# VHH binders against Formyltetrahydrofolate deformylase 1, mitochondrial (PURU1): the designs that were tried, part 2

Target 1, 298 residues: Formyltetrahydrofolate deformylase 1, mitochondrial (PURU1), of Arabidopsis thaliana (Mouse-ear cress) (q93yq3)
Amino acid sequence: GESLDSSVSPVLIPGVHVFHCQDAVGIVAKLSDCIAAKGGNILGYDVFVPENNNVFYSRSEFIFDPVKWPRSQVDEDFQTIAQRYGALNSVVRVPSIDPKYKIALLLSKQDHCLVEMLHKWQDGKLPVDITCVISNHERASNTHVMRFLERHGIPYHYVSTTKENKREDDILELVKDTDFLVLARYMQILSGNFLKGYGKDVINIHHGLLPSFKGGYPAKQAFDAGVKLIGATSHFVTEELDSGPIIEQMVESVSHRDNLRSFVQKSEDLEKKCLTRAIKSYCELRVLPYGTNKTVVF

## First folded at step 7 (VHH)

Design q04 (from p03 with F27S V29F S31E L98T T99E K102R T106I P108S)
Fold by ESMFold2 at other seeds, look of step 9:
Structure q04 (fold): chain B 298 residues (1-298), chain A 122 residues (1-122)
Amino acid sequence: as target 1 above (298 residues)
Amino acid sequence: EVQLVESGGGLVQPGGSLRLSCAASGSTFSEYAMAWYRQAPGKGRELVAGITSGGDTSYADSVKGRFTISRDNAKNTLYLQMNSLRPEDTAVYYCAKTEGYRYGPIYSFDYWGQGTLVTVSS
């Protein structure tokens, strides 16, 4: 063959590697050497070693030339190190090459989280493919959100529910080709059977600071109580209501100058921001299970 | 104590078919998600197919339309039907089982079988 043109700049793309194993001497050195040996450059490196557990967690961000270090070789090289340390987890993601996570969005009446996620998705700031939107509330076709969904070819599924029939089998069918599910203010309780049947992560947004203010109306309850801080919590869904591992929490100050309307608006703003940050962190491999009900969020 | 034992591997010509089985013991099989992974010589393990406790399936893009994962909860057995086999499918195939629901963007399959070799060659 022909010689490469040395005046052509290489195209560098970002990669992420997450590693979890028993703690040992030299893990960071080996992982760093792997990247450097292939001409990659580390832009960020996070490590967590919990007290008394003898385990090691890390997340690295790097840039590399995919011509010099092909995508499949990246997997192989990190897997070799994973085998050396008997790693519990070793995962690579290359966002510009790898398929985006596929998600479905579930909601009820309130759409502030859906609207925020659609805007972030349109702007390229939420690295997902949205397969559909599911709601137990019908929406008029002339609304901005419904026109948005039609314009982008995102199906909207109205699934009418009753207390006696939550239609979880219908929902399972609609979401079977997804990587995880997002509850963007879905006010129906998902059963243990649904969660087992889905078998993948479900991420929720709660309208308060868990574990405080559990229940469906925290904004009005908090307003009537005269609180000075409000919040939102995004967490994984389990069979125990509002008790799954927390991914993100946000807070905002309120005062006597807030009426109920401004109080609610601040709560909604927290919810949409909290949920979108949680989803982004999940997709960027920043969220790792830790202990019984905790997370590492790099 | 969870134990997974794979069987059904062997030598097959390109375009052929094989059916892999994974016998599970040591807990209630029906409560957990299961998966098939494969590892070619000198390569890392890759996900091939997964199945939830409720029977929903997922597949790697490289095997969609050719492979079918299924489970028989009465027999505590996971299956992988592999059709239209290619030389690139040559690997040791592993059965995997999760502890529970998946948390986070990485797989949490904590139990693995010893593997069964599939060789696809002319």
Scores: ipSAE 0.014, ipTM 0.378, lowest interface PAE 6.6, mean pLDDT 84
Fold by ESMFold2, look of step 9:
Structure q04 (fold): chain B 298 residues (1-298), chain A 122 residues (1-122)
Amino acid sequence: as target 1 above (298 residues)
Amino acid sequence: EVQLVESGGGLVQPGGSLRLSCAASGSTFSEYAMAWYRQAPGKGRELVAGITSGGDTSYADSVKGRFTISRDNAKNTLYLQMNSLRPEDTAVYYCAKTEGYRYGPIYSFDYWGQGTLVTVSS
């Protein structure tokens, strides 16, 4: 019964709210009332309350009229609830208004993850701005990927490295204005000093199902060993190799009917899909820290 | 294994000053971001100030220009210098620590102290 003006059709835009606090009675009611009181409509609502941890996690997706509920007022209204519950985290994102996350991509020889990310980015299916691509391998300017980067104005930085100098200060300067870093098959170990100096998230793709197969495990060795299952893991980078919180894992069966070519193809397909999904989940506010080394992924 | 112990709270007149300390144990202090939060009676916890491992600071608008966060890595101690105190600054103040880098587009502070009470009244 609140149809007051049929001559105006509001333009509704999507919003996402993530909330993390100590568990308490009435949190969902307050959060949903906040949205509804401003004429917003909830399209999805995810809640996680872990056993015996006394914490509450939620992610809501809603649509709203930004004329009736201005972007700054959305922040203020959720901030009031966050104060009431002593929230550890309360974050709103409005993709059509808010700037895309800025990332840099690091890789070594293999470019299957880079190529997939560039295609998804071009198609509007990866919600990031790619500031640059950095590699410790020089590439010929006439290759498909290098022409793609040039066409779209994405710098490619060759940073030659040695065992004695990984040139991490040069890399830090190149990535200082990014929101997070993506290791798309970067085969150098980032030092603790690099991670401290960067001070933001670094997301990696690993061949294999961590914590198993830490480090390298060449595809030919796995093929020759006759494995029946291959996997890929995308995770946050910490000082301990391949041990940071996991964002996404994927697995696929292989058999004696796979030759080396099909085996490698399946492995590369897992890695590109796994990394791309992890980045998208991160940018959509689906990834939250949980416990010491775990994540909630809504 | 990480333990955070706050001290330095007390009763003070409006316009006065206090310095809070947080002693950290059980970890490498210099590698992690730290923060001060406060909680007034009947209210939720509010971020007051944060400091990165590299020394970059941030402040809530309500305390900017009056409070200063700092750290002494040799002593594994976090400080909050509170000047020009107002009655609305009355709260229990908590020290908080991350275990590492941010995991997500927001901070996650995993360790908290027991709190120290600051009362600003005449």
Scores: ipSAE 0.013, ipTM 0.331, lowest interface PAE 8.3, mean pLDDT 84

Design q05
Fold by ESMFold2, look of step 9:
Structure q05 (fold): chain B 298 residues (1-298), chain A 121 residues (1-121)
Amino acid sequence: as target 1 above (298 residues)
Amino acid sequence: EVQLVESGGGLVQPGGSLRLSCAASGFTFSSYAMAWYRQAPGKGRELVAGITSGGDTSYADSVKGRFTISRDNAKNTLYLQMNSLRPEDTAVYYCAKTGYKYGPLYDFDYWGQGTLVTVSS
């Protein structure tokens, strides 16, 4: 008698490769051949060659069999190509194998962005690990958001600040093992010393279409002015206020049919959606530095 | 698994030299920017020098002209040549795999166990 053999279907997993080098003949062919030669299948391939820089940017999405093309071999194969072209950057991410990015969330009084991010994170729609939440405002332990954080084991750190003491050294210690920071309506300006000491990316949400509406602008003032469009901008933080490279912008129409409540609701919905998309794009390797203050967003 | 093993630390007189080495394994060494950090007693870790995959270097102001970072991709090894050493250079020196400040090309920082450099009379 013959025994019943177990059958195992190959599990195909997604991979992403981002590449940046001097533009040259044959880059796309070499990169795509690398994937195909290992039995991978390209599902998407984006290229950008900016005018006057003569550089090449690409992002490929592919699926592959990790038994046939092991994770370490993926790195080695793309690195061989990177050395051939003297690449400035060559990065592979395999979300099902690679660790999720670790983030901390900073906010002040308003929590609409925090709540949205926590819900998307819980639903598996935001591919991060949240190490902690930091705020310069204390919150009662019996509120919905505080119970959510406790239930999921996410620390909440109250860091009381003043104009004379932003307590940036305390914040640096709390976030030292994160991959990037998210300012989810943190209304304190981070100093250049903080940014240098942290040394990693910081992503902010601004309630307006930069560069036009830098700084704070109350929603009631925009409502009373009768604007017909509202916007939100998510961007990298630099020493220059609200001037860092933009990741995502969103707009929405408003009209005379909006009262103050619906106007504010639309504005808050836009902010949380814009920030969430920016974080997702960043984690999916879609956001690439370009020039001195721009981004490629594939 | 990423492994970074530093060596070459020790006791040296002011004005002397040391060469630190970092043996790397568990990742494609030539694909990543590498760096040396140091931590003096009572201080946080600070960046000393960095080198991109393409060989571009950067240095903290306190070490410019005295320290040289280099890499040997064939041996998966990062180096730090430290000349004209001062007592202020006394620290534990860490090899690190690092990323860029902007965009999705930032990767996780990994540190080795460190090697002690002591500069004293």
Scores: ipSAE 0.000, ipTM 0.147, lowest interface PAE 11.5, mean pLDDT 83
Fold by ESMFold2 at other seeds, look of step 9:
Structure q05 (fold): chain B 298 residues (1-298), chain A 121 residues (1-121)
Amino acid sequence: as target 1 above (298 residues)
Amino acid sequence: EVQLVESGGGLVQPGGSLRLSCAASGFTFSSYAMAWYRQAPGKGRELVAGITSGGDTSYADSVKGRFTISRDNAKNTLYLQMNSLRPEDTAVYYCAKTGYKYGPLYDFDYWGQGTLVTVSS
């Protein structure tokens, strides 16, 4: 015989549930009751019902005792509700149990976004596994970033590209075991064939506020135009350049007192923050596509 | 182009078993969720079973515990093991490739030619 004291407290862990279905009476009540009936406690609940679409989106955050409500039972209980409402989307994540998303990072010459992401990842603030870093620029092995990658066992792949040969089949092989891709200032345009062959989400960072200043040189273009606001945009990649659904945008004021150097520095600071926040929101299931080219970001 | 070729259908007595196969080509099989649908004479198509690229399965209530969906990514082949067959399982069975976008698997964008399963009385 084994004995345990009755005063032992349960260990509670966080869970997230995302739900998308045709709008109907009683959805929130049913979803909330599912959590509460198992002794879970809801910490946050967001709902969006768009005008004229007759659809329902929600995201809940809760804590629960995984001994009382085992991980597989959580899936089963939400799937029962999903079947009842004919759900278009019902996804549960339990970050302390579920595997982290695997990503690959693509970049060209500039590494300010890569460096920020690596530091946030090391500090436990970016909940991903980084499988590799891919660049069309070779880097010396004694640089700080290359030493960082080596120390953490993250491969760096130099893939020499030209306009005539983007070597997309080589890149596809390198990223086949990832959940999504991050373009951290990758200056080659990914083809429609690449996007179809990869078949998963690709998240980009653009220097500037889309849809304004599309293209490759937004900092100098904006500086020469005398703008008073600068920004950065993180978005999903589609075949149309810089036109995919936007995940996150950030802005900062500039003035005549900025020279090109300070202007660029402000822009780079926005880029790394914007991309990092977009990736975190995506991994926390806060980003849901809706409409033709929009997102809900809970 | 995408090709899905079903096989393994036939005549079987109630309580019997069949195993359906679907050979896939023209796309990266391992990256897509796959499903089996069926269509009885005079009826609409219905979802029978689904399997994600990661191997998670789902089943219609009418087949739970009797049918098992599986996949072999090395052979680009989808399977449906059908046990304890009933006359109401009589249908043309279709292999389906899903659409793959941002999130859940809720639309299928290609079907094969189908294979006939007949469960005689």
Scores: ipSAE 0.000, ipTM 0.144, lowest interface PAE 11.6, mean pLDDT 83

## First folded at step 9 (VHH; from q05 with D56W Y100R K101R)

Design r03
Fold by ESMFold2, look of step 10:
Structure r03 (fold): chain B 298 residues (1-298), chain A 121 residues (1-121)
Amino acid sequence: as target 1 above (298 residues)
Amino acid sequence: EVQLVESGGGLVQPGGSLRLSCAASGFTFSSYAMAWYRQAPGKGRELVAGITSGGWTSYADSVKGRFTISRDNAKNTLYLQMNSLRPEDTAVYYCAKTGRRYGPLYDFDYWGQGTLVTVSS
């Protein structure tokens, strides 16, 4: 009966699989059969084969019963297919089982991105563990953001920097156990030595639609120049300033009816939304760098 | 153009050791993560060991404790020291380069031609 059947309810949890290999016939069929053979159900499947490149990228979303298909078996089954196709990478994430990504947030004076990320994190809308916040600016302990960090047990590290000593070894020690870094308006340029030493992804927010190699375009300057569009760009950090692969861009119209305050507010709103979306996409395995400076964003 | 040239393979008895080398050219070696992959007969390629530009290493469980990946950035050379070799280690070993500077070990965009390692008596 229906009542007896309803008392036996399978628990189904989401899984994500990202696959990258040389292009070949039958890859999608093998990947989908792997999931179906274990009683899983595919909810979405995205494929990208770059023009004139002999590579295959895919991202699948599925639900499955972890009793019928244990987490370690999921890894083994996809690894078997990865070996068959000579895959360069095969990554499974099961958000309800796997540990959240651990991040550190770096910022300087402006905290609008930090505040937005803390609120989204508190609401459960940013799937990360925030290990610490690092800044080259000291903050009063009685401010809202500092009280928030204290209440939630998130350390704030003031790292006083100079042009002669950016304290990068100190920062590396503070972030050694993170999965990636987020520059939430950190206005110091990270050196090639820092990037080499960290060896993991660093995601930045830039206040503009195109990378600015020589620094920012301050809101006052853009306002006085009479621009009609403003934007924000979130990208991976490389040794070349503001030139890494772009993850997300956002734009908004402005006009003569914007005063400086509304102009700055629109710019800040774009930055915080752009950065937050980029981080969420990254954590959901939607962002795949390819080529020299491009990304696939599924 | 990018070149990765593996060497050091050969025939070795079980329990023996080999040291593989990969001479790299055509790119800024010190800025990229590097890896060793292997392909046994009838199987796909599998990751053996990786090393980031910053020197952090990762190993497949099957080789952990027996193999050591290292790099010499002054000589543009990647190494794999293989100890306590087993017949199951028989494979063609490939040197690989990631496409992204200063990133984690994925998104490989170039491969060497490989060097054969045979472990048998």
Scores: ipSAE 0.000, ipTM 0.223, lowest interface PAE 14.0, mean pLDDT 84
Fold by ESMFold2 at other seeds, look of step 9:
Structure r03 (fold): chain B 298 residues (1-298), chain A 121 residues (1-121)
Amino acid sequence: as target 1 above (298 residues)
Amino acid sequence: EVQLVESGGGLVQPGGSLRLSCAASGFTFSSYAMAWYRQAPGKGRELVAGITSGGWTSYADSVKGRFTISRDNAKNTLYLQMNSLRPEDTAVYYCAKTGRRYGPLYDFDYWGQGTLVTVSS
């Protein structure tokens, strides 16, 4: 008769669950039993219990059959456990079903972070939708980056700013439908009024190891000073300059063998990698705030 | 030291109104998102309403249109105005503070002691 194919495997998709509650006996067992009872399989499990805080954080990665365990039932099953433990937060993402986070990218003159993010996005390595790019610097339409944006249908908005008017209401309108903002070397300081009006996360890249130097420390000055170590920090933006919770930090050695050009290139390479990794970690639910100004990064 | 002290709970008849207050100290109140949570007997805590430092508000569907969250940054005080109260609103109400500035309303890790609201005849 008809062709029989007993080797067909079920379709499995990845899921991620993040959990935050008061610490108690048996949380991991209950969370893992929830997944196993529905035929899911855990591929990774991270836990953090800070000393003297009596709180529990976890992030699990699992695969499951969405026919056997429907997307809405995943939420309901984890919510039942969240209620049992009085959880402060319980979040599920299923990347193949759930919409990607929408972001806008803000920059000034330097585009090394923007270019890296666009390339990673094009390669499918940055799980976001980019709604627009905003800059306080005009760019000619025939530049490589502008042709890239046009080819992919990503609007570029030139917002001419002055020291007296940073045009923050215009920027707020442009970004109203985003899930978070990325400052990809945007050299204007966002005001407290902007941050309050936006009301969602803003992620920045800083060219140094915070909190050592807040504000600017130009690469030329570091080069002339003969530093042997450079760094980059990606962090959440708050009203206090360069003081928000840190998401990612990267470092690299430099030496007398670096001329100014290679020194600057290493610094730019750190910045673009650090920012891109921070954004990916955020979108994968790896970044959890804790304490007053700290993060858990799984 | 962060402290959140709720007040204004009590016994009220269905259809009545009640205003909860939360006095905050030990942090820069105006820079943080705040929320009200509630916990009915035998249930987990649920988000009732949240407000960002910039005044953006969010409400659970079960209270939308009946409850209003507000803040007075000069007095370091968070409020919940509860109108058209129903028996299912009976719970201990907790004031909560987010652990980060200017973030979305999702990670509250500082809690008050709670104030009991009972809606019955």
Scores: ipSAE 0.005, ipTM 0.246, lowest interface PAE 10.1, mean pLDDT 84

## First folded at step 10 (VHH)

Design t01 (from r03 with S53E G54S D61K)
Fold by ESMFold2 at other seeds, look of step 11:
Parts: sequence; structure tokens; C-alpha cells
Structure t01 (fold): chain B 298 residues (1-298), chain A 121 residues (1-121)
Amino acid sequence: as target 1 above (298 residues)
Amino acid sequence: EVQLVESGGGLVQPGGSLRLSCAASGFTFSSYAMAWYRQAPGKGRELVAGITESGWTSYAKSVKGRFTISRDNAKNTLYLQMNSLRPEDTAVYYCAKTGRRYGPLYDFDYWGQGTLVTVSS
């Protein structure tokens, strides 16, 4: 009913629904009615209808009783609406029931992004399962990060590359059972053949504000040049270097009062925060493709 | 290299039927969602129907009940059966596949050359 029965306290769990179709009258009402008819309650609802395109995007957050509205029935009910509107995309996620996304983390020498992601993951703030960490740099077993990985049963794979062997087939085998990859300061370029062979999303962190600062630009060079603004960009990887759809960007001011140490620390802090927010947004179904090279980020 | 080759278009009277085919090569067909798009003269391209790798289908409202999308993974072929055709269905029809999947949505950025369907008396 419409009244809450004070003698019964059902267990309510969160759900997320993402919807994409050709724009039409009444979509929001129909989606909202679906949730309400099953006794669910909407906590948040985001809509985007771009100008000059006749498309509709939405993301809803709701709570519901999984006894009254079983997980498979949630999918079926939203599929019925998707068919009514000729929708291409209708995706439901129920975090407390659905398996977490499985990821692998790739990095080179610098581990500030890896460390932040591991701590967020340990604290329950990053909703993933980390299947392994892969690096082209060997690390001593007595370091904090290596001890952390061992304690939590996360394999570390050292994959040394040479001029003769880039080892991309080995990496593909290690990551074949993941849902997406995270490049947490992986400084080697993944080939087009790797990207085609993997066939799933790859998310990168770049130390500057793309598209303006493609490629490498070491922090010491920026410091010596006297820049007043630093940034970080997290984006999807495509065959074209540092050109995939952007997920998150962050900026910070710097000044002559920063020495090299504080400058580097600010830059690293931006990178780790930017990457972790991008991964969280992705896992929460907030990141949606838009046009050729853009995203909607709810 | 990805190749999508459409066929089966032509001239048909209102109320008639056509079956479009799209021969796919250069990728593992069964692993990707596929779609049909159309573009009428002077209009933007629009989605007509889609089919996931698992066979779940969706249709634009304007064609639901008249068109049927299907796939034959053994022949790497996508189909569109078009019944009860109307003059407003006149368009170039394009076969599409996903290029990359970004989160929960598909990016249908690979299109074929298209096949013309003309519905006129």
C-alpha cells in the first residue's frame, strides 16, 4: 500500500537502473511507475536529453524489498519497458546481490594510484574484486604494497618486457576473466592487437588535462617551467594514444611556494583521486557512452 | 579488419515485405551486439532494431510489430525482416556492430555501406 505498516520492517536494498533509448513522451513516468508498482522507492533520478539528438539517457537509484521484487523479476520488468520504447540499453545493478566487477591493475614504477585503490578497496569504498596486479617492474617483498597484496591473496605478476618480447599475450591470459582493466600508471603503450584481443574496457590515468597534454611530461619539467595549474585525467583507452572518452578530470593550483617535493605530492594526489573516482563512477553505472568520443557521467 | 555488407534492399509497394541481410567478417560475430540503423533523405540516422549477443532484442516504436531482427551466428549474418512496409520506411539501412562497450551501454560506431529500401506506389 501507500502507508508504512509499523509492525513490519522489511529489509530494503539499493538498486540502480540505467536506460537509453530514442526520446519519447512519458518515459520517466513509465520507469517510475514500474518501481513504485513493486513497492520500491526512488532515492535519485538523473536524466539527460542532448540537444540536436533525439535520445534519452537516465539513471535511477531506488530501494526495494527483494522478497517482493525478486532480482530476476527486476530485470524482466525493466526489459518489458525497454521493448515498449525500442530501447537499446536497459541495465540493472543490485550491489548487494550482483557479483562485483572483477578487475586487474596494471602499473609500472610508480605505485601511488595502486596504493590508494588498495586502501579504498580494503575499506569497502571501491566496489570491485581485484584479481591480480601486473607490472613490468619487480618489487621487493618487504615493501608495504607487496605485503598488502600477500595478506589479501592478490597475486602480483612481474612481466618483464624486452625489445624482443612485449609479453602482451601473457598479459591477455592473466586478465581474460576480468570485467575491465585499470592502468594505474602503466607507462607502456598497449597495442591495437592487445586492445582487440581483450575486447573489454580499459581505463587509464593521465597526469595532465587532456587533450592539451598528451604523452609524457615529467613532474620535474613542469615544476622547472613554473606552471600555475596541474591536473589529472582518467579516460578509456583506445588505439589512439590518450584520446579515448574522458571519465573524470581534476585540477589544482600550484605556486612558487611549492618546492619539488610538495609539487610532486600534489600531482600524485590528483592522479590517485581522479583514477579512484573514475573507477567508482564506472562501477556505479554512472559512466555512459555519448556520441563518438564523449561520456555522460551521472 | 571488420567488414559489414548489407543486401536485400529494393523497391517495394506499401504493405509489402523485404528481408535485409548483413554479412559480417573480421571479428567474432557471436560475441557482439548488432543493430540496424536507417537514414531517410534529409534526416539523421536512427536506430531501427538491436540484438544482443545472447539474443535479446529491442525495436524502435515506429517498427515494433512489423520488423523482426535476428542473427545466425553459424553464418555470421544479421537479418531484418520488414513486413507491412510504409512510405516512411524509405531509407538507407545500415548494419552496425559495437566497437567498444563503455560501461553498460553499446557504442555502435561500425556501420556497413548500406542498402536502399524504397517504399512507393
Scores: ipSAE 0.065, ipTM 0.444, lowest interface PAE 4.9, mean pLDDT 85
Fold by ESMFold2, look of step 11:
Structure t01 (fold): chain B 298 residues (1-298), chain A 121 residues (1-121)
Amino acid sequence: as target 1 above (298 residues)
Amino acid sequence: EVQLVESGGGLVQPGGSLRLSCAASGFTFSSYAMAWYRQAPGKGRELVAGITESGWTSYAKSVKGRFTISRDNAKNTLYLQMNSLRPEDTAVYYCAKTGRRYGPLYDFDYWGQGTLVTVSS
């Protein structure tokens, strides 16, 4: 005989879809219907249609049953819509199924950004696998950061550098199996040959509000000049120094009541928050290319 | 120096065919997504067809079923086979290369000089 169905309740998982095509009527309806027709529930839907470019950008967040809508079928269904609209950009991520992005972190002397990223990573708030940390500064093994890296099995590589030899081939070998690179206050300029050889994204944190204040500007000089605002910028690295597309910027007020120590502390707090948010936005598919050197950040 | 050189444009009767080619140099062709755009007189550039580095293709609705994009990575060449041409296909056709990949997304921001396709009478 027949028995009652003993199926358990479905476990719904999150998905993200990013879409970029020529603007046309009905795109949102088609994308939304794709999700709804499979029993998915949309939790968020962002759209941007810039003036005078006739293009459409969207990012949807949804939950779905992976038994009813298998991971490969999700790709195929959105690909069909992408073909209908002549789109090249149609990307799905399903964080609970898809492999995490693998990253390497580069830094020099200052570790405030590294420490913040490691803590956010440990707390599950930064969805990456950290393959290694690379620095041109040696660190004592009995420091907090080095103990943290050892506990979590994250290699630390000391790669000494000089003006004449940045040892970029050594760095390329160490990072060959990463999805992107994070410069967490790495004070060496990566060459065009390095960027070409790596061939993937590199994300940096800059002390200041780009495009103003390109290059270095020592904190002591800004403090002595009496500035009233400080900033931090996280951006993609290109061959032109501090000129790549901006991902995130943050600003904070300073005043005569700040001494040098509090001024530096505020600046470091901006930098670590700015970089961390930029990396998270990137991993969540919130950062889309826009125009020649701009981004949409959903 | 990146170069994209289009060829194969010309005058053709409605219903006819043309094959466009784009010779690429100055970059690792197989590592980049490529596309064809077109620009009709008095209008902005419009995507016609695209092809990823892995060979996945996409087409504008107006050309789907009539045009075929392809690439030959050994010859560093992008192609557009254009069949059943219509007067509304008249435009300058541009070969386009992605600039830099931003995560899984592309931005097409390097173009060739273009080749004129005229479909008349």
Scores: ipSAE 0.051, ipTM 0.465, lowest interface PAE 5.2, mean pLDDT 85

